VH-VL binders against Putative bifunctional riboflavin kinase/FMN adenylyltransferase (ribF). Designs and how they scored, part 4

Target 1, 179 residues: Putative bifunctional riboflavin kinase/FMN adenylyltransferase (ribF), of Geobacillus thermodenitrificans (a4it50)
Amino acid sequence: MKVHEANQGLTLPGSVVAIGAFDGVHQGHQAVLRQAVERSRQLGVESVAYTIDPPPRCRFQGSRMLTTLQEKLDRFAVLGLNHAVVAHFDERYAARRVDAFIRELTALNPREVIVGQDFRFGRNREGDVALLRRHFPVRIVQTVCCADGQRISSTRIRELIERGEWEQSTVLLGWPLSS

## First folded at step 1 (VH-VL)

Design g4 (framework fv_guselkumab)
Fold by ESMFold2-Fast, scan of step 1:
Structure g4 (fold): chain C 179 residues (1-179), chain A 119 residues (1-119), chain B 111 residues (1-111)
Amino acid sequence: as target 1 above (179 residues)
Amino acid sequence: EVQLVQSGAEVKKPGESLKISCKGSGYTFTSYWIGWVRQMPGKGLEWMGIIYPDDSDTRYSPSFQGQVTISADKSISTAYLQWSSLKASDTAMYYCARGWELPDAFDIWGQGTLVTVSS
Amino acid sequence: QSVLTQPPSVSGAPGQRVTISCTGSSSNIGAGYDVHWYQQLPGTAPKLLIYGNNNRPSGVPDRFSGSKSGTSASLAITGLQSEDEADYYCQSYDSSLSAYVFGGGTKLTVL
């Protein structure tokens, strides 16, 4: 897997791009990322994980990240991604222009962009994935739920870890945890 | 249709408590920040704070920390702004607005709630 | 004083160009944070006019444009119309305050 900074201008002749914060690369994220890998094989192009680090909400709350950036990248490589594009979410990045995001994605020449049902980026009033659909073919991956029917999310996993519920957090995360 | 609808105008006395509301519809309420902005009569806009409804992650402007409480009830797609004890200086129009995660702009605004505090 | 400085008023005649400045510092616009602009017509809520320095929401005429350079930003209005008479606010984020910040506002008068 090759790793790129978002501002370095990676260009590809064709790709399938999965977009998300991917904190923890939990089972819900794995569904999105695996779909990108499989779809890229079907289309004969390279797979890309476009990720934001640290996750945007962690900037305001100081919330614990589930993985370091390196751990996240290692997990992308295990899942079979060809490229990772990292958009560093520091205070400067928070004010990033939507048009710059679209231009970076356009340089990748996406045959398909893959996002989770809850995907959000700075958008106009027309809501959610609509902006991406104006520019690219978009595939939405269904929300992954655990056995009790609740959605798997990084926030929920952080809450379980904070409460010391390691067994349940490990199941939702789908990766071995230290201690 | 994406919209934010705020509660009606309030007339209160100093020392009274107040809780005003902002109800979102036409979008996934838990997926966007809700911000609160004050506009005193004849003055400009002042950001008060924001809340992420899915987990109630709340951040306040330094000028409003400890002055107000921001909360949300995601089961009814409603955000709240609350005072424990109003002052005459709280007289203002209060707007709620939907926040984009990036680039941190407020794209949908409520109609405003006028709060008048007088003795 | 405001963290972002705007002139309190600007004026122009119909058909002319006006520019409204927004001056920040190294902790906000100078740090690379984008600038957004809001239009507030008399008696109404603000509405988003320009986001991310120079993008227009649906329904905003191309007469409105934004720019950013160094620690400052500008809103340009070309082909000025009487309906443009309003208050205009810039907004960014300030890293030293960890807060969204608004300019003091500029009243545009169409002569």
Scores: ipSAE 0.006, ipTM 0.500, lowest interface PAE 10.9, mean pLDDT 80

Design g5 (framework fv_guselkumab)
Fold by ESMFold2-Fast, scan of step 1:
Structure g5 (fold): chain C 179 residues (1-179), chain A 121 residues (1-121), chain B 111 residues (1-111)
Amino acid sequence: as target 1 above (179 residues)
Amino acid sequence: EVQLVQSGAEVKKPGESLKISCKGSGYSFSTYWIGWVRQMPGKGLEWMGIIYPSDSDTRYSPSFQGQVTISADKSISTAYLQWSSLKASDTAMYYCARRDYYDTSGPFDYWGQGTLVTVSS
Amino acid sequence: QSVLTQPPSVSGAPGQRVTISCTGSSSNIGAGYEVHWYQQLPGTAPKLLIYGNSNRPSGVPDRFSGSKSGTSASLAITGLQSEDEADYYCQSYDSSLSGSVFGGGTKLTVL
């Protein structure tokens, strides 16, 4: 897997791009990322994980990250991604207009963009899946639920860790916590 | 302690200009949005607009675009709401409220006490 | 009319459960934008009661809860108390207006 900074201007002749913060690369994220790998194989193009780091909630709300950036990148490689594009989330990135994000994605020449059900983009999360579809073919991956019917999320996993529920958090992550 | 303190009540005549203020303290002012919300007597809450003080990015509700000006001075942690020419229909309580930098679709987590503006002849 | 629809009033007796609905459309709640709830006691500024559909800020009792389904959201108050008598507002974001939208407000009366 090749790792790129978002500001380096990666250009591809075609791709399938999965977009998200991917904190922990939990089972819900894995559904999105595995879909990107499978679709890229079917279309004969390269797979890309476009990740925002640190996750916006961790940057501004003081929540702990579930993975370091390196751990996240290692997990993308295990899942079979060809490329990772890292967008460093800071004050300037958060203030970017929707159009700047669209231009950045356009350079990757996406044949398909794969996002989770709750995806938002651009400044203030004003961009949504409907707006993204005006520019690219978009596939929405349905919310992944655990056996109890509840959604798997980074927030829920952090709450389990804070309560000392390590076994449950490991199940939702799908990775050993000490690795 | 996060606090938003608004300027005092105003009594004005139609056609006069007015600028009211909202001073933030206890947090990094430049990195949180400040929104303005109107509440006419006996009516509900109406969002007027928001400003991000760090770069003065300002968004208005369609109903308030061109009717008011929102500005901020990050050097003194203060946001402003201004009218060039007041109308009697501007009579209302005006609240400022903080929104987490992360998202303008997010909640207003701290509110000022409100500034009552009365416009009458 | 408000973009988000709330009943103008609800009432209940002490100890009972009441729910306040907030009905939106495909451009706001139906588009997946989160719903937040505010409590406004008489003569005071609004206070954040629920954020992100179902989360409580520090200091809000657990008898207040929020939920969301499709194009609608609901605020539930269990164990109703006299001090809950207030106006309640829902708020979301509307993509067609590119801005925040509030419900019309619901006056809760504790009988």
Scores: ipSAE 0.006, ipTM 0.508, lowest interface PAE 12.0, mean pLDDT 81

Design g6 (framework fv_guselkumab)
Fold by ESMFold2-Fast, scan of step 1:
Structure g6 (fold): chain C 179 residues (1-179), chain A 120 residues (1-120), chain B 111 residues (1-111)
Amino acid sequence: as target 1 above (179 residues)
Amino acid sequence: EVQLVQSGAEVKKPGESLKISCKGSGYSFTSYWIGWVRQMPGKGLEWMGIIDPSDSYTRYSPSFQGQVTISADKSISTAYLQWSSLKASDTAMYYCARLGYSYGEYFDYWGQGTLVTVSS
Amino acid sequence: QSVLTQPPSVSGAPGQRVTISCTGSSSNIGAGYDVHWYQQLPGTAPKLLIYDNSNRPSGVPDRFSGSKSGTSASLAITGLQSEDEADYYCQSYDSSLSGWVFGGGTKLTVL
């Protein structure tokens, strides 16, 4: 897997791009990422994980609990992604124009963009799948639920960790917790 | 259940304006794009354009750009197709259809059609 | 003109198999965009028959199947019945037009 900064510009002749924060690369994220890998193989193009590097988390839920950036990248590589594009979410990114995001994606020449139903475009703003639909063919991967019927999300995993429910959080992540 | 219900048949003269409607029900109207498709008598299907009802973003086929206007009113779950000045060549059946936005972007539910006849 | 090419007509006898082709180019099917098929019975609106190359909506019998290879797609109808007499349209997305494209349509006659 090759890693790229979003603002350094990666250009491809064709790709399938999975977009998300992918904090923890939990089972719901894995569904999105595996779909991108499978679809890219079917189309004969490169697979790309376009990930937003989340703001620094509390130490207890941050790099040990969910993922560091490096742990996230390692998990993308295990899942078979060809490329990772990292967009850092800081004050500069939060203020940047949506058109910069679309330009970065356009340079990848996406044959398909894959997102989860919980896709958000950034900190403190709702992402809009309709925005991506304007520019690219978009596939929405269905929400993944645990055995009790509740959806899997980074927020729920953080709540379980805060409550000391380690076994439950490990099940939803689908990876051993970092030690 | 998902339904798209279109307005009734229209008989018009060349040069007249016209606005036809397509009302969606049984789903979240702003979550799906609505396309318009023309079928001239005895001919095939032609995509005219599409609208995102959430913000009224439109995209038109090159053949229909500037010939028609597509709009939507999300408060009443209705999309519209309108002509400022009809031509005899606009005589056709017009369908609205919901875009199931997945890979390939297919039309999963169709209205019953609105027949527009333009003659002098 | 239609961007996707279909034969204008096809015919078969009851119980037989017919295949309808849909030929595209590098900007649509050849670019990897999925192909969808619609059935239009006489006097009615089109109805989705096959989506994402080979998937059937609920209620569509397995006599109808779809496939895609390279720049082309095919709709196969086995065990042909009189009620299958209709017009069939393929549809894909075209990246050069940034829009949706239909085939010219194929009239199926059941003899």
Scores: ipSAE 0.007, ipTM 0.502, lowest interface PAE 12.3, mean pLDDT 81

Design g7 (framework fv_guselkumab)
Fold by ESMFold2-Fast, scan of step 1:
Structure g7 (fold): chain C 179 residues (1-179), chain A 121 residues (1-121), chain B 111 residues (1-111)
Amino acid sequence: as target 1 above (179 residues)
Amino acid sequence: EVQLVQSGAEVKKPGESLKISCKGSGYSFTTYWIGWVRQMPGKGLEWMGIIYPGDSDTRYSPSFQGQVTISADKSISTAYLQWSSLKASDTAMYYCARSEWFGELYYFDYWGQGTLVTVSS
Amino acid sequence: QSVLTQPPSVSGAPGQRVTISCTGSSSNIGAGYDVHWYQQLPGTAPKLLIYGNSNRPSGVPDRFSGSKSGTSASLAITGLQSEDEADYYCQSYDSSLSDVVFGGGTKLTVL
C-alpha cells in the first residue's frame, strides 16, 4: 500500500474510494473498506482509503483515539487497500475544508465512492451524502451489528473500554487493543 | 501550566478609545485560537469573536462585527480587543479564552482572569 | 433571550443529584453540534467542566456528567457539595446565526 498526504495531489485514472475517519478500523469500518477492495477488483481500478486524521471527535472533543495513524494505515494494508490518502484536520479548516475535500476526491477519478450508513463529513449526515452524490456515484454500506443486534461504532467501543469491558471491545474491533 | 493573563481594570468615559490585552504563556501561542467573551454585570456570557495569532485570521460574532477590533502580536504572545469609541453599554467583564480548533466543534479550554471595563460619565 | 435555554436557578441539598437542562433547536444542538459546559464560581472566570457533550477535562470529578438527546443537553451533578455553588453555562454553535451561542446560565444553590 502507498500512503499519500491529501495535499500532495494524488491523481489516478480511476479508483474506488472508501471515506471515513476509521478510528480503530473496527468491524463496521472493515465492511466499508472490504467492499471498496472488492469493487475495485471488479471494476479493474485501484482501491483508496481516504481517512481523516485525527478523527474529528478526537481532535475537537478530546475523545480517546482507538488507533494511532500508523496502526490505522497498517490495518488498511492488511485489508488490501492499494492507496491511503491522509487528510489532516487543521484548526483553520472550517469552511475551507469542503472545497479541498471535493478537489482531492475529483483528482482520484472515483468510479464509486463507498461510505458507511452513518457517514458524516461535517454537520448534516444526509447533506454530506447528498454533496458526494452531486459529484460521484456513491454506495452506502449497511450498518454492521454484533451478535446481539446492536450497532458497532467507535463511540460504543470507547464506552466499553471506559467500563473495563476489554474482551467485548476487542471482539468489536476485530484486532488486539492498541494503546 | 497554560496561562492567559489579561490587563487590569479600566474606568473610561463615553467616546474614549480603549485597547485591552491577553497574554498567553506555557504553550505555542501561534497554534491556538484566542476568543473574546463579554459578560455584562449580572448577565450571562456572549461570544464576541476569535483570532488565530499565527496568521491573524479573525472571525467576529455578527452581533459584534464593526463594534470592536480583535488583533494579535505573535512576537509577544498577546491578543487584543479594541474599541474606537466606548459607550456606557460596553460596561462589562471581558474574558479571553483559548480554543484549539475553530469551526462548529470548538470549545474554550483555558480562560483569562477577566478585565473589568467600566464606562460612565 | 438566549438561543439556548437554561433554567435560571436550580437547588439541592448536600449529597443529592441535580440536573441542569440546555434546550436548543434544529439549527444548533438538533443539527448535531456538540454541547460544552462551563462552571463559574462567584467572582472568578469560567472554567471548562464538560466538552464534547460528555467528556471531562483532567481534574473535573466524575460527579459531573453530560448528555445530549435530540435538541437538548443536560448536565448532571451527583453527590452535591457546597463548593458546587456556581453559575453553569452550556455552549454550542448555531448554523442559522453563524454564531457561537451560550445558554443564559443556571445558578446552582446548595441548600
Scores: ipSAE 0.007, ipTM 0.490, lowest interface PAE 12.1, mean pLDDT 81

Design g8 (framework fv_guselkumab)
Fold by ESMFold2-Fast, scan of step 1:
Structure g8 (fold): chain C 179 residues (1-179), chain A 119 residues (1-119), chain B 111 residues (1-111)
Amino acid sequence: as target 1 above (179 residues)
Amino acid sequence: EVQLVQSGAEVKKPGESLKISCKGSGYSFTNYWIGWVRQMPGKGLEWMGIIYPGDSYTRYSPSFQGQVTISADKSISTAYLQWSSLKASDTAMYYCARHYSDYPGFDYWGQGTLVTVSS
Amino acid sequence: QSVLTQPPSVSGAPGQRVTISCTGSSSNIGAGYDVHWYQQLPGTAPKLLIYGNSYRPSGVPDRFSGSKSGTSASLAITGLQSEDEADYYCQSYDSSLYGVVFGGGTKLTVL
């Protein structure tokens, strides 16, 4: 896997791009990322994980990150991604308009963009899946639920960790809890 | 069982408005796109546009942008195709069809609505 | 205008093999976009026959197969049967249009 910073640019003749914060790279994220890898293989192009770091919630709300950036990148590599593009979430990024994000993605020449159902981007979360579809073919990965019928999310995993529910959190995360 | 049921045939005069419907059942209506396809008598299939019912986002073929309006009411699992002013050249069979995202093909089709526009 | 080009007709006898071509360009099939195939029996709505270049939905016989190479795709029908008589359409996605494109259709006549 090759790692790139978003502001340094990555240009590809074709790609399949999975986009998200991917905090913890939990089972829900793995569904998105694995689909990007499989789809890229089918199309004969390169797979890209476009990740925002730190996750917006952690930046603004002071929540704990489930993985360091390096741990996240290691997990992308294990899942078979060819490239990772890291967008640093700071005051400059938060002030960016949706068009800057679209220009970055356009350089990757996406044959398909893969996102989760609740995906948002851009300043004030003004961009969403519907807007992204104006520019690229988009595949939405369905919500991943555990056996109890509840959605798998980084927020829920953080709550379980805070409560000391390590066994439950490892089931939802799908990785050993060792950092 | 997944099913798309379209409204019945229409006979109209040029200049009249029309709204036809496509009702989905047997699946989560808001999780799939609905596309509209025209087939003029004796001709092939023409993609008109698509809508995502979950947020009513639409995309149109350049040939149909401004000619028709696509909408959906997710509370009754129904998508619509509408003309403000029909022309004789709108005479055709109109199909709705379901797909998962912008890129994949159409996996289930409605039975079609025949629209005849004549003076 | 059809963005994807198909022969207007093909014919075969029962038991024979027929192939229907679908020719695109660099903005659609040549760009790597999947090709899907639909069967339309007379007086009926189209039915998905092949998706994702070569995959069959449940209930579609293995006599139907799809392939893609470069800017073109093909639908092959082996062991041709009378009930295969229909119009066949290819469909892909065009990056210049950000939209779905269909072939002009091919009428298959079973002699």
Scores: ipSAE 0.005, ipTM 0.490, lowest interface PAE 14.8, mean pLDDT 80

Design i10 (framework fv_iratumumab)
Fold by ESMFold2-Fast, scan of step 1:
Structure i10 (fold): chain C 179 residues (1-179), chain A 121 residues (1-121), chain B 107 residues (1-107)
Amino acid sequence: as target 1 above (179 residues)
Amino acid sequence: QVQLQQWGAGLLKPSETLSLTCAVYGGSFSGYYWSWIRQPPGKGLEWIGDINHRGSTNYNPSLKSRVTISVDTSKNQFSLKLNSVTAADTAVYYCARGEPYYYGSGTLDYWGQGSLVTVSS
Amino acid sequence: DIQMTQSPTSLSASVGDRVTITCRASQGISSWLTWYQQKPEKAPKSLIYYASSLQSGVPSRFSGSGSGTDFTLTISSLQPEDFATYYCQQYDSYPLTFGQGTRLEIK
């Protein structure tokens, strides 16, 4: 796996790009990322995880991250991603216009962009799946639920950890907890 | 209006190399995938491969050992070479444009006129 | 490779008829399917992309439906210029694959 900063202008002749914060790289994120790897294999192009770090929720609400950036990148590598593009989320990135994001993705020459159902981007969350579809073929991955039918999310996993429910949090995360 | 025009090849002997070129007029070469498709007489369509303006290629595994697609972005042209031809390679060969990303790069919206290639001894 | 199978392989119809052609993928392809029309001695023309989206300039009597593995092309009121061979093609994964074609002939 090769790691790149979003602002370095990575250009590829073709790719499948999965976009998300991917905090914890939990079972739900793994569905998105595995889909990108499988689609890239089928299309004969490179797989890319485009990740925002720290996750917007952690930047704006002070929530604890489930993984360090390095742990997240290690998990992308285990899942078989060819590239990781890291976009550092700060005040400038939060104010970023949707056209800048589209230009950056265009340089990757995506055959397909893979996102979760609730994807939003740009100032005041003006960018969404419909806007991405104007520029790229977009595949939406449905919300992943645990065995009891509840949605798997980073928020739920943090709540379980805060309550000391380590076994349950480990099941939803799909990785051993570290320190 | 986008138009694709192709030329090259015609009558070949077994073991020779097939060579065809497709030129793109009236539209941007960048941002698309450029495909070669063939159709044996009275049969269906078979996708051979595609290339983008950066030279990234995809090939049908059944033909990969014999096929090369190349691009000349300065001329808005792309070319097909198929090595070691046999009578089974007799077909009309088409070049075509794959639609922009937001419709899926595999949808072929503009086609060349076709080139009949006959392989006989 | 994803195999595309069309049915029927040929059919005869009269002007004004409603015609239905089906296409089945050997595995799920979501909506990544195009329908083409090919007239004798001509290159194919795309009619419908993304399973159900009509190409610009194509008459509204053509429609597509389906997702996953089962797809249908419908011509609601057949016109003389519609007698042709029709192909489906998946673009979910490489290699791109076509159905074997359905030949639509005058009854």
Scores: ipSAE 0.006, ipTM 0.455, lowest interface PAE 14.8, mean pLDDT 80

Design i3 (framework fv_iratumumab)
Fold by ESMFold2-Fast, scan of step 1:
Structure i3 (fold): chain C 179 residues (1-179), chain A 118 residues (1-118), chain B 107 residues (1-107)
Amino acid sequence: as target 1 above (179 residues)
Amino acid sequence: QVQLQQWGAGLLKPSETLSLTCAVYGGSFSGYYWSWIRQPPGKGLEWIGDIDHSGSTNYNPSLKSRVTISVDTSKNQFSLKLNSVTAADTAVYYCARVDYGDYAFDIWGQGSLVTVSS
Amino acid sequence: DIQMTQSPTSLSASVGDRVTITCRASQGISNWLTWYQQKPEKAPKSLIYAASSLQSGVPSRFSGSGSGTDFTLTISSLQPEDFATYYCQQYNSYPWTFGQGTRLEIK
């Protein structure tokens, strides 16, 4: 897997791009990322994980990250992604206009963009999947739930860790907890 | 080459409102953040805030209750208003551009000295 | 807020000298650091961005290094036009914060 900074201008002749913060690369994220890998193979193009680091909640709210950036990249590589594009979440990214984000994605020449149901982008998160669909074919991955019907999320995993529910958090994460 | 020209303010009395305007010439206003930075006499630099083409702002928390930055896209200008000034607001005020690619304040206005009499 | 501390606050040097100034962040800022040069009664000029990348038009005698919390600006062979005040700035987190400055004076 090749790693790129978002501002380096990666250009591809075709791709399938999965977009998200991917904190922990938990089972819900793995479903999105595996779909990108499988779809890229079907279309004969490169797979890309476009990731925001640190995750927005960790950047501005002081929440603990579930993975370091390097651990996140290692997990993308294990899942079979060809490229990782890292967008550093800072004040510029938070204040980013929707058109700047669209320009970056356009350079990747996406055959398909894969996002979770709650995807938003741009300043004050004014951009959504409907706007993104005007520019690219978009696949929305439905919420991944555990056997009990509860949604799998980075927030829920952090709460389980804080409560000492190590076994349950490991099941939802799908990787050993980092020490 | 892009250049920034600024004007407004000079001598103020305590409690008055500071007003400065910065005009952008020779380049695109969109795609950048436009910032205000100040420097009290003999001291270092302090970032005040920034604005983009759409009017979205970020402010230094220390000044947020007193600061307004606005934009006039038809004139390629942006402006600073600072309410309820005190002697502590005496400084040279600069407007500046932030370039995404360089991650720096890469173009600066000439600066405006604002003195608040106590 | 991230605090930026520069050392020394002032430095005297001669033309041709190798000059080093340092900047320390109160928390990790990766490579999100810019160095500026400011001459009396003029606006600052950016020299180095992303801790080590030279701005276009800036002489190669200027170089930057460091990551995380500790950063260095080096002038390999000081020229007369280099006598100025130098500032570091982090842009990892709002609010942007600057060091207090290092004044470079002729010996």
Scores: ipSAE 0.005, ipTM 0.453, lowest interface PAE 16.1, mean pLDDT 80

Design i7 (framework fv_iratumumab)
Fold by ESMFold2-Fast, scan of step 1:
Structure i7 (fold): chain C 179 residues (1-179), chain A 121 residues (1-121), chain B 107 residues (1-107)
Amino acid sequence: as target 1 above (179 residues)
Amino acid sequence: QVQLQQWGAGLLKPSETLSLTCAVYGGSFSTYYWSWIRQPPGKGLEWIGDIDHSGSTNYNPSLKSRVTISVDTSKNQFSLKLNSVTAADTAVYYCAREYDFWSGSYYMDVWGQGSLVTVSS
Amino acid sequence: DIQMTQSPTSLSASVGDRVTITCRASQGISSWLTWYQQKPEKAPKSLIYAASSLQSGVPSRFSGSGSGTDFTLTISSLQPEDFATYYCQQYNTYPLTFGQGTRLEIK
């Protein structure tokens, strides 16, 4: 897998791009990322994970990240992604207009953009799935739920870890804990 | 265009439970975090907590033992319960939307009309 | 908890004046600060986010600056509709915390 900074001008002749924070690369994220890999193979183009780091919620609430950036990248590689694009989340990134983000994605020439059901981006209400669909074909991956019907999320996994429920957190994460 | 409408109890006695509901109209519910904020008469703003569509919550530690925020995604509503109220809980209570930029919180951009809750014996 | 302190607590000014309100955080919050305006009996309205970004629809006479612990809100030419209470809020760390407010009154 090749790793790129968001601002360094990666250009591809065609791609399938999965977008998300992907903290922990838990089973819900794996559904999105596996879909991108499979779809890229079907279309004969390269797969890209576009990831935000650190996750915005972790920066805002001081929450523990489930993975270091390197651990996240290693997990993308295990899942078969060809490229990772890392967008460093800071004050400038948070304030970016949606058109800057669209221009960055356009350089990748996406045949499809793949997101989870609750995807949203951009500042000041300017970006969401509807706007992405104006520029690219978008595939929305259904929410992944655990056996008891609850949504799998990074927040829920962090809460399980804080309560010392390691076995359950490992099941939802789908990877051994790095300690 | 997005509008938040609140309702719930206005007058309470000490020891009762405060219950308020907020409904979201004209916009997406599942892509945002939703907050409760309060303001005692003549005083400043205090953040109570937030929730997303999956039911994941964050609470102000000063209120955590008494507060529960819940969500009803089928109705695009979220609710606040505050147990064991005292006169110190007299305030205008607001629901509000947080921007959900990559599942992070940003600031409160759309606010409900506010609900005055008075606690007196 | 991060303590947010505003100064002054109240300020009297005339239409056309340049007004500056300050906000200090008890620890570094980078630029993760929002300014709100609240008029009597109304919910607050967001003016500035990320310390310096103007909210859509807010007049350009409002501006924000600062980073780390010290922040300012400036109104370059005060208008009659600007008499209100102003609050800063940090969103760097939970719990989210507000300043005590600055009441801007007509001279």
Scores: ipSAE 0.014, ipTM 0.535, lowest interface PAE 7.7, mean pLDDT 82

